# Designs tried in a protein design chat: VH-VL binders against Large ribosomal subunit protein uL10m (mRpL10). Part 44

Target 1, 224 residues: Large ribosomal subunit protein uL10m (mRpL10), of Drosophila melanogaster (Fruit fly) (q9vpl3)
Amino acid sequence: RGKINIQRPKAPHYERARVVAVTQPKYPELPKAKSCFKTRAERTQQQQENPYNEIIAREVRNWLDHSRLVAFFHLSSITADDIFRVRVQLHKQNLHLKSYGSKIIEQAVKNTRYEAIVPLFHSNHCIVFSPDPEKTAALLRIVRRVPQMVLLGGIVEETMLSRNQLVAYAQMPGLHAVQAQLVQTLSQAPGHLIQQLQAHQNSFVQVLDVHAKNQMNEETPKST

## First folded at step 1 (VH-VL)

Design r46 (from r4 with heavy chain Y100W S101T S102Y W103Y Y104S A105T I108Y; framework fv_romosozumab)
Fold by ESMFold2-Fast, scan of step 1:
Structure r46 (fold): chain C 224 residues (1-224), chain A 119 residues (1-119), chain B 107 residues (1-107)
Amino acid sequence: as target 1 above (224 residues)
Amino acid sequence: EVQLVQSGAEVKKPGASVKVSCKASGYTFTSYAMHWVRQAPGQGLEWMGEINPYSGRTGYNQKFKGRVTMTTDTSTSTAYMELRSLRSDDTAVYYCARGWTYYSTFDYWGQGTTVTVSS
Amino acid sequence: DIQMTQSPSSLSASVGDRVTITCRASQGISNYLNWYQQKPGKAPKLLIYAASTLQSGVPSRFSGSGSGTDFTLTISSLQPEDFATYYCQQYYSYPRTFGGGTKVEIK
């Protein structure tokens, strides 16, 4: 039964002191791990918050860092059967077609040399990864047969290339040294400038990140 | 074509400092992280730290924090690792290794520099 | 720190044998695992990255598998040049850590 309406005007000094003592938290709230059973759905939902997004972002960063060839595409509406056939053809050439949400890509490339690619992902998109840059020609031959995929640009040997630069790279002889020289030549003016601008952005963000980490470390008391 | 060439063997006394160099060629020096990994005689591999040659940002293994400094000279495509206050248990082969910036996959390694610390 | 435990620490095998080396992480590392081969007096050589992706130029008899905490390196038919020490390495978190190594010796 409620007694709030009656007890307040009766004895404000006495009842107020009691109410304040009862309503004030005695201990700070602590996130406590309990040995309790949760349904699979509840565990899946808990995993889908910050940890899930960071896991997928780490996957994207892993692909970017372990691929010497990354190609970015605009993707028009395509059937599940058609995209499956494309994935199979690409896989035979060690080319891996991936699709990620724009927010996850933004999280993955934020504070990295690849941050400049974020605008490419404002529309429907997909990315092809490969550890082998000599597969660029094979990639372009396969996607030429897929009008729903439009090449936007890419990254070869850590160098950002426009569509035209990537096409030129694909037309080079199969000697890695010759291809590496072409990448250097193509990137020196426009590509180098893009990388330099992105690295400058990354440097500013790194300063903010280091400052934030230092603030957290300074605010955390050391154990005695 | 991609090569990492390290400086020669060093013999140091306890308390001294050593500075090992690693000259890179055959790739864009600022596009990859440089890592340092050591191996004591008869033991396994131990990661010491990394440097981003473009930004100069470093990350060190806490075991060496305060004693290690990593630097680069982009004009010569050379990385350096200086280890101070040497102890006898710092006797090891020191390797530089090219790594991918946010994840440490070491696809090319220097030949190694033997550092011997003895009185 | 993430601890990487390799087993066995050493094994003896003959040319043509199937060799299996295991690596266990003290916590989940997804597929963020590399395998290296090191011959006496030489620098390590990358064999496999991202747990299962074969590095260019590495013979197809080498393969990697696993995710999370348990990983395996397999050599399907051991060759004379494969007698070496093998290391796993995680790159999920800092500091980067290596397994203790597995020495593959001639029987």
Scores: ipSAE 0.000, ipTM 0.426, lowest interface PAE 15.4, mean pLDDT 76

Design r47 (from r4 with heavy chain G99V Y100S S101H S102Y W103Y Y104F A105G F106M I108V; framework fv_romosozumab)
Fold by ESMFold2-Fast, scan of step 1:
Structure r47 (fold): chain C 224 residues (1-224), chain A 119 residues (1-119), chain B 107 residues (1-107)
Amino acid sequence: as target 1 above (224 residues)
Amino acid sequence: EVQLVQSGAEVKKPGASVKVSCKASGYTFTSYAMHWVRQAPGQGLEWMGEINPYSGRTGYNQKFKGRVTMTTDTSTSTAYMELRSLRSDDTAVYYCARVSHYYFGMDVWGQGTTVTVSS
Amino acid sequence: DIQMTQSPSSLSASVGDRVTITCRASQGISNYLNWYQQKPGKAPKLLIYAASTLQSGVPSRFSGSGSGTDFTLTISSLQPEDFATYYCQQYYSYPRTFGGGTKVEIK
């Protein structure tokens, strides 16, 4: 109970509260501010979406776990016919081109040492998986002729490599022991490597930004 | 034979530093990471950190960051772990262990170095 | 940090018994799990890596299974030399973390 009045009036406070409640933007704002106060329909939809996203995230983790070669690419605008031809060429070399939403990638790698790859997927992207790390040379040979695909880095034998390290690895054909040794030496210090992968992506973004600014400057003559 | 041989037991006073060595033989020293793990009397295993002998890059458990330094000498195939500002709860057996980047298991271990910190 | 919980903390079994030890991670670690055996007064020995792959030289009576958060080490027929403490260890993220250990005593 507490301090409750027996008699009227409740009408002034009731009407004021009701008017405020009706005029306030509830549905889009309340769920954002109070996640535990989601509507029944929204809770049901979120629960349905969470299981689906987890299934796809498990697929991503499965590919990461069973692939000895994983390569990350920025993907520029490419026609359906062109990407199909690339997929066919890659498939012949046991290289599997996959695309996943950034939220699913984030869910798959969150709270792991691979979480640092998430920023690589904030723009258009794709991933190539293979059980055979010796296919790195074949991969780079194929994508060299696909200017829409820009190598950002990868994972070889469960260790992260920058673009330059992955290119160096590809230059060691047919020497399995030397290749394993190279991976061990090049892949050490994940913190430093992660910074290099992010820096490479940032450099690519900076190059694109400079090109955009140069195009604008060429269209707009000097202004005083 | 692949082997890791550690330095002998140490007795230190609180506030002192200890430097444990781990000499590797029978494999290419720079091809494997070296990890350090400790075990207090009657307790479980605790990971301290790792070092890459090729690059010299290290990764430490936050619990020991600021007090621990790991180094290597490739000319002698020896890894070192120095722990500073010793406390009584640092009394433990300290192990070095080799880790392959092929499967990440600690497949070869040193015999252990007992470090006792007197109260 | 990823917390590794082992159960049971200790067990007693007879020679020839099937023994099961479980290890649970506080978050998904895929198959990035190792199992170690430690005998009194000695350094640990790697038994299994990648959750289920037996290390060379380890007797075939040892096997590992599981993925994600739940893992099991099985000894199909206990031998006297299997008296030891067993540890699981994740290598999915830093810092590397060990389970609390399971002490196996042979009756």
Scores: ipSAE 0.000, ipTM 0.423, lowest interface PAE 14.9, mean pLDDT 76

Design r48 (from r4 with heavy chain G99D S101K W103L Y104W A105Y I108L; framework fv_romosozumab)
Fold by ESMFold2-Fast, scan of step 1:
Structure r48 (fold): chain C 224 residues (1-224), chain A 119 residues (1-119), chain B 107 residues (1-107)
Amino acid sequence: as target 1 above (224 residues)
Amino acid sequence: EVQLVQSGAEVKKPGASVKVSCKASGYTFTSYAMHWVRQAPGQGLEWMGEINPYSGRTGYNQKFKGRVTMTTDTSTSTAYMELRSLRSDDTAVYYCARDYKSLWYFDLWGQGTTVTVSS
Amino acid sequence: DIQMTQSPSSLSASVGDRVTITCRASQGISNYLNWYQQKPGKAPKLLIYAASTLQSGVPSRFSGSGSGTDFTLTISSLQPEDFATYYCQQYYSYPRTFGGGTKVEIK
């Protein structure tokens, strides 16, 4: 005290902080070991055996194992306000939007049936979890209005589904046991799912490459 | 019934190899990781390693790395653990155990396979 | 490696007794601890996972508590079928490690 009272804007206490807190895993922070004159191999081994990463990976596995609906998205540049609005809409439907580093996801899914999803997370991504597979239609309705989120595929009742299969599942009537059996029939080959998802990604990359190449070719003829 | 059934007892000479099998039934074999745990006579439990039957990926305890190999045959729903260069202190009961829903706890165990290494 | 220390290594008890077994980790493992029961000549059986969650089919007289480094398994009223060796196991870090075991013997 003793200083002139300078008006300072206060951050509002709002539902945003509450929604973020509810959707974020809660674990105490572990102090990071300091690396002092260690070789690259020693640093790599220490990183590999980091217990904090195992805690977060464990949390991801808990989300995967307790969610009857998991959807994978590519995430383009989006403002904090826009993603917050999406999180709020999803949370109202018991849909939980999460983002984890690719190394954490790889650690979480190694030695599990979900290992095939790792290649999906080499670029910007996010995952939506829900205990309720009936919310697939609500999820797709919400995300359809968010062009920055591109559906790649998902897992319903522990079955890997391509984008098209997940869309088809969303349109089926609400007989859960029958739907689960049908989902199992529709998607028995995880390799096929990855191939379909990689084909879409490669098509996108190829479109970007063609565009860049056409731009360069247009500049080259102009200069010559 | 959900169960893991292991191969019968083995007696080996020092320097030999042993391959223990673990046949799963009553559940989807590729949906759960399989772990191997051993127990020397009158001693505690020791984790040896794990395998993902779906991908074939393995993780071994460094103490056994270089001597142990874990494999699976998905067509027969069978997991295998091969331990090479056997010593008398490898005499133990070897268990296979299922990792429930990838939560890293063992809810289902095989009956155990006794491996005796003669001195 | 995370070292798991159990105490006592053995104890003698009578039917109806309250039995407490302690497990201590050499570093913090949050709640990533399991308890197993092993009867002579048999494979271990999962009793408790995530430090305090009782496995389905396990009698309610078994309970687990603790977090971080110190954990306990309690049997509120020992029954004849409970005479066995009990093991704690951490799954927080690789490699997975077990405690040395606590043998609960008939008095």
Scores: ipSAE 0.006, ipTM 0.448, lowest interface PAE 11.8, mean pLDDT 76

Design r49 (from r4 with heavy chain G99Q Y100G S101Y S102I W103Y Y104S A105S I108Y; framework fv_romosozumab)
Fold by ESMFold2-Fast, scan of step 1:
Structure r49 (fold): chain C 224 residues (1-224), chain A 119 residues (1-119), chain B 107 residues (1-107)
Amino acid sequence: as target 1 above (224 residues)
Amino acid sequence: EVQLVQSGAEVKKPGASVKVSCKASGYTFTSYAMHWVRQAPGQGLEWMGEINPYSGRTGYNQKFKGRVTMTTDTSTSTAYMELRSLRSDDTAVYYCARQGYIYSSFDYWGQGTTVTVSS
Amino acid sequence: DIQMTQSPSSLSASVGDRVTITCRASQGISNYLNWYQQKPGKAPKLLIYAASTLQSGVPSRFSGSGSGTDFTLTISSLQPEDFATYYCQQYYSYPRTFGGGTKVEIK
């Protein structure tokens, strides 16, 4: 981040700006950072009140409320062609891949039963929705071929599942052993499970950062 | 403190409709599903349906589908259950109950509303 | 619909007794089972969820066990306030269904 982008619009300045320019002091008394923080806070508040963001947030809430299967993924850089192919494969199985900004997710789930998922979305992410939890196996089979998508966990029938529990669920819906794991999950605080999922996401990001910097050949050293 | 307070007892004639209210307090109303359960005199508990206060999504027991409607008013944190075309066998105590965040357990219950259908 | 059968329908017990109530599902429900206590004229109270997890604030003398189709609620040392009707409830599928209840009466 050595370069900064300064926007200089050609349109006439706001009238208030003219007054400020006329009264401009030689050197300001207050720290520049404090003024910038106030501007950012005001912008953030204004963005939360934006009707456009609320419309998209409502869409996210509708997907969460009408889906019996919700899977959360970390999403690495992927080409338009690759993501299109994945969306087509998923759609054939009634699985719907959606990407939303972290701010919109937070807006969507604030003051709802889904609020606890917010910490999962600190980096690039995507969500797969389906009304059919029986499609978990098909989902994992498709995503196994897409290394840019890393499963973090999910929600099945309002039950929060870790990555390993969701993988186990995919093997045989209705199997007593898998269902016993769901009961164990229900005994955990939602925050604890989400914290574990967030920790796994942070670990993955750290591994990617180290690999990018050192160009280490830890996976498939024989054929890159 | 979580509290669910229901409307008072109702006496109705066969063919009438009844609308029971359940006012929630002590928690974020839209964060938890609300269920309705009834109990006829001397009988066990019977699940009627559920509503998600955030989305408005409802799910009804087929036994009552077509004559039950569940709604919410988020401005007053109140859930409603309306039962139409009342019969004498609808005489029961009607409860509202909150579903926990990720558990389909009913952790808090209203005090119950007695609905009597007679004559 | 999943049928929930409780045994016995009623039992008589004395303070200090160990009480066992059973609940049987007509099909496998894993551990998707809750237990409720209902005193006369009062709303039910959640005791146990997920077959074996004790609800906060519920005395440790209450415990639940089982999975699949056969479930048990145990009260290790019955107290005067425990005389009530107990219900099991499955949440594996819709509609949610309750057992017929077990009335625990003073001997």
Scores: ipSAE 0.006, ipTM 0.434, lowest interface PAE 13.0, mean pLDDT 75

Design r5 (from r1 with heavy chain W99D D100Y Y102W G103S S104E D105G; framework fv_romosozumab)
Fold by ESMFold2-Fast, scan of step 1:
Structure r5 (fold): chain C 224 residues (1-224), chain A 119 residues (1-119), chain B 107 residues (1-107)
Amino acid sequence: as target 1 above (224 residues)
Amino acid sequence: EVQLVQSGAEVKKPGASVKVSCKASGYTFTDYYMHWVRQAPGQGLEWMGEINPNSGGTGYNQKFKGRVTMTTDTSTSTAYMELRSLRSDDTAVYYCARDYYWSEGFDYWGQGTTVTVSS
Amino acid sequence: DIQMTQSPSSLSASVGDRVTITCRASQDISNYLNWYQQKPGKAPKLLIYDASNLETGVPSRFSGSGSGTDFTLTISSLQPEDFATYYCQQYDNLPLTFGGGTKVEIK
């Protein structure tokens, strides 16, 4: 057994106890077989029959609220042993791999600025959370070795980023001015992803050009 | 400012082991992977493996399976590569190289350590 | 393992010439390719990363292009300091693999 991990953002312990209680429900006897149609009353009753999803959706919202870095991945077929190794390696960098059903994610982000991420979770997926956005580079280096995990995008400092934008963010560690400019560039509604990407790319390139020119104007030894 | 300085040339007999060091300076040692790449005389580059100084996690080229061990000493910012059961075809220049973030691009290299294996 | 094939293995050129070096991967590696320059007796130096991005401090006469399996390194106007051996390297999958190298010699 590996080292006990008590240093990660997660739902309070009492929420987990309540989830366990709900996951052991006593189901009522099923009614006798009925016609293929459902009445209004039956549809209303069926909507009320799954309180479990709301409890887990609150856990997802808690992770989103307490993480400054959130990365979304498509997950292809992977063995339990392999995913466990990935999870352990990520955990050493304060990166927390979680998997939730698509309905739960939809419920968690519905009516929030992150609702646009729902289509990303139509098939197999997983999410990595961290309180430390400086770990984005470490995350991408680890995931690079795991072909079954394909980066779809993420959220950094509450700003939704595409795969390419998240990649660009990781390339500029320690450049706080560039990171601040990145956040300032993306100020549009969640539905305007293409516009956000275009505006972000232009501003990011301009900042890099200015920084490169400033570095070249410095009298520094040339590397051959 | 970033510099990787490797240990000096080694001459070994077949069957011996060699341990090459690579001392890093000018950056936070634990933020970058360290890779080892070798080059036989007149030949191209061959990747041997990588190590994460923060976790100690390693990944080796299966060609060297069972013969190579990579380690780090974070207190001295030094990476080590030990190759055992040396053969004459292990004669090469061995380089350490810093991982370019997350793209596997090697932006800084050590100067190289020549290892000669002969009887 | 992913095999990287470079062509030509060597070429002769004069200062001011346009030089093109090609690299072919045995399978699709997207844009996960780097280019390095190595001068005799020295360690390699990174020139291009992610197939087309110029490394900081590398002259603008160097450019990279391609994706998938076919990649090209171009030197638009060869300078005396450019006579060296050039290597491509994939990082799509482990083990990391290099091309056989292309030696650019003075004519």
Scores: ipSAE 0.006, ipTM 0.439, lowest interface PAE 11.1, mean pLDDT 76
Fold by OpenDDE, second read of step 2:
Structure r5 (fold): chain C 224 residues (1-224), chain A 119 residues (1-119), chain B 107 residues (1-107)
Amino acid sequence: as target 1 above (224 residues)
Amino acid sequence: EVQLVQSGAEVKKPGASVKVSCKASGYTFTDYYMHWVRQAPGQGLEWMGEINPNSGGTGYNQKFKGRVTMTTDTSTSTAYMELRSLRSDDTAVYYCARDYYWSEGFDYWGQGTTVTVSS
Amino acid sequence: DIQMTQSPSSLSASVGDRVTITCRASQDISNYLNWYQQKPGKAPKLLIYDASNLETGVPSRFSGSGSGTDFTLTISSLQPEDFATYYCQQYDNLPLTFGGGTKVEIK
């Protein structure tokens, strides 16, 4: 009696195999539990169709167009309380802290001069807007105390600046100070010119005087 | 009442380190930055650095070239300033001072700690 | 670093006098300037913050003015307790810097 190899049951007779194949209850494929997580594609599609996103995108554009100072920050593990505190302080300086989704920003800046900022928004970020570029120093002062806010770059007077350039910009004398210095420098210029002109005249007169003296000495007949 | 109480006077040799403490009371310690300012005898005020007790973030005056370290203990509401590699010109009164998150001035000061560096 | 220059370094005045101390910043610091009073052997005391705001508890005879680079501390009528050294301090940029101080002495 051949040892029934329980590990390799003999394939059922061809006819039995067909019957078993047909009689096997086709369990309906359990509907793939729609992962509660909308696929990235579904999220992207829903975001594109949301009229609300257009409104927000328009808002972002408005901020960009009306701001002379725009600064971009990465947010690293910042608490809501810290954000609030920063917001209040910034607001006191007429600096406006805003946070938008990356997709909204992309939509807002698409086909605009601001399109280059899109790569800055791949992580948690915030934007600070100001109508006054002179507030750059104030902004940096405030955010310096918030290590969770990392300056990435910004736009000042329609010019895109790196982090280092923004820092340098903030260290420059204010426009009024520079203007004052310019005026002072310009006011001193005429005085120097007059001095130089007078110096030349004086030198010329001296040369003429010497010449005249020499001529007089030559005309004095040696009274033999 | 807000109070900042500093540790006592220190006498150190050149090359040594000094650690000054500032115990805060009467307010929420983590809501204010702590600054350190020193004053050499007969001289003006010099800012050394600041620390955020909440985050531990620090800013130092680069003049000290890494010789200064500021720390805080939130459990005891105490700020510490360590100055290393002491020199004779480090002889000064050292003050702690609090500042709100945004510099509305140093509204409260410690009484000062005299550090004397002598050979 | 932002340099703060105070003028004068010292002055003599009498009780009742109007005293004016000036502070000049090496760059525009907006209104980010504080004024302190320091008496001998004591810690500085905040007088004025943000260039013109009087600290709580400070007498109204003290006033601050200015913006940008030029700032002024004024004592309208000097009192005996006002003989001290005064310092301006900027907080526009790190490092924070103080003026050299102005010593107000009794004439």
Scores: ipSAE 0.020, ipTM 0.555, lowest interface PAE 5.1, mean pLDDT 83

Design r50 (framework fv_romosozumab)
Fold by ESMFold2-Fast, scan of step 1:
Structure r50 (fold): chain C 224 residues (1-224), chain A 120 residues (1-120), chain B 107 residues (1-107)
Amino acid sequence: as target 1 above (224 residues)
Amino acid sequence: EVQLVQSGAEVKKPGASVKVSCKASGYTFTSYAMHWVRQAPGQGLEWMGEINPYSGRTGYNQKFKGRVTMTTDTSTSTAYMELRSLRSDDTAVYYCARYTSGSYYPFDYWGQGTTVTVSS
Amino acid sequence: DIQMTQSPSSLSASVGDRVTITCRASQGISNYLNWYQQKPGKAPKLLIYAASTLQSGVPSRFSGSGSGTDFTLTISSLQPEDFATYYCQQYYSYPRTFGGGTKVEIK
């Protein structure tokens, strides 16, 4: 007891906050960085980088290390409410939708096997992580209803796959061993896969450009 | 200091099961994957599988499919590997190993090994 | 599964010698290769990761090279503590696979 009722948040504000808290899925905490320690030399080298970006980049590396399914998407304009609903649906399937700045992703994958994917992230993007590759089918089913998210490709069992390879993987009746066999059969050199991922992104951009030009032409009325 | 301490040697008969433990200390248990690798006498290293202590996700080598189960107890920072339907060719030293793949700061620490002998 | 083949299976060398161990993958693995050292009765120890990056605390006489399918571990001047068995291991895909090992013995 003590504070005057008039100085406290109104009941509508309290109810609204509670509803948001209840409807917002409680995500598990991200795994902590792979190491709590850095050598003196490693710390000195990182003094020239933004410390905040390096912390987030390490978080991204932890997601990559702990996820057997990583899917890359081009993200067109979408409302905060719409993306929130998608995030909730994905979370129910242990699929974690994340968005990171391209500079942070570049820092995360620099000097790693995934460095070649950096060009994919120079446009609007988002990434879905999951520890369970059997959730690929659930992911594609959910995203099929979200036209603003366009699948570019991904990583399954640490093997980079094109969009078509991910779709094929999702259609397999799933035992992890059978799926691993499919991934090995579908796997390709990273250079070739990157070309496929970029081709899909470029094709989408071309489709958007054609659509925009067609809309502009069709929206120009002949005299009414 | 990072340490992985494994349970003691086991002697089992064919058809039995064995459960090996690996207690981790000196680091955040959920931040690193734990792998299990075995080595038969005079032979090389053979990967059995991995577990992510944070998510519980496992991945097993097909050779052991249906016979191996990996679990963790995060409250005690302990990883477990259970191998069922033991055969004489399962006689080996079993290692747990903390593994970082694609990491900026790779650290790889191994347990001391647990000898499992399977004999009739 | 990606098969890892090491050559030779064993070699004899003297202190001060330059030792070269080769590892070949059955398919392209880029630079996703580790090298381990194992002494009798002991657990393996990581020497090199990402094909060529030396693990902290490992002597500079150890070096790794290669990419794709062919990889090499070199010890520039062999020391008494280097007599051990060496293993390569790919982490490009699951399952993780090891080479058969190369035993470095005193001549």
Scores: ipSAE 0.000, ipTM 0.424, lowest interface PAE 14.3, mean pLDDT 75

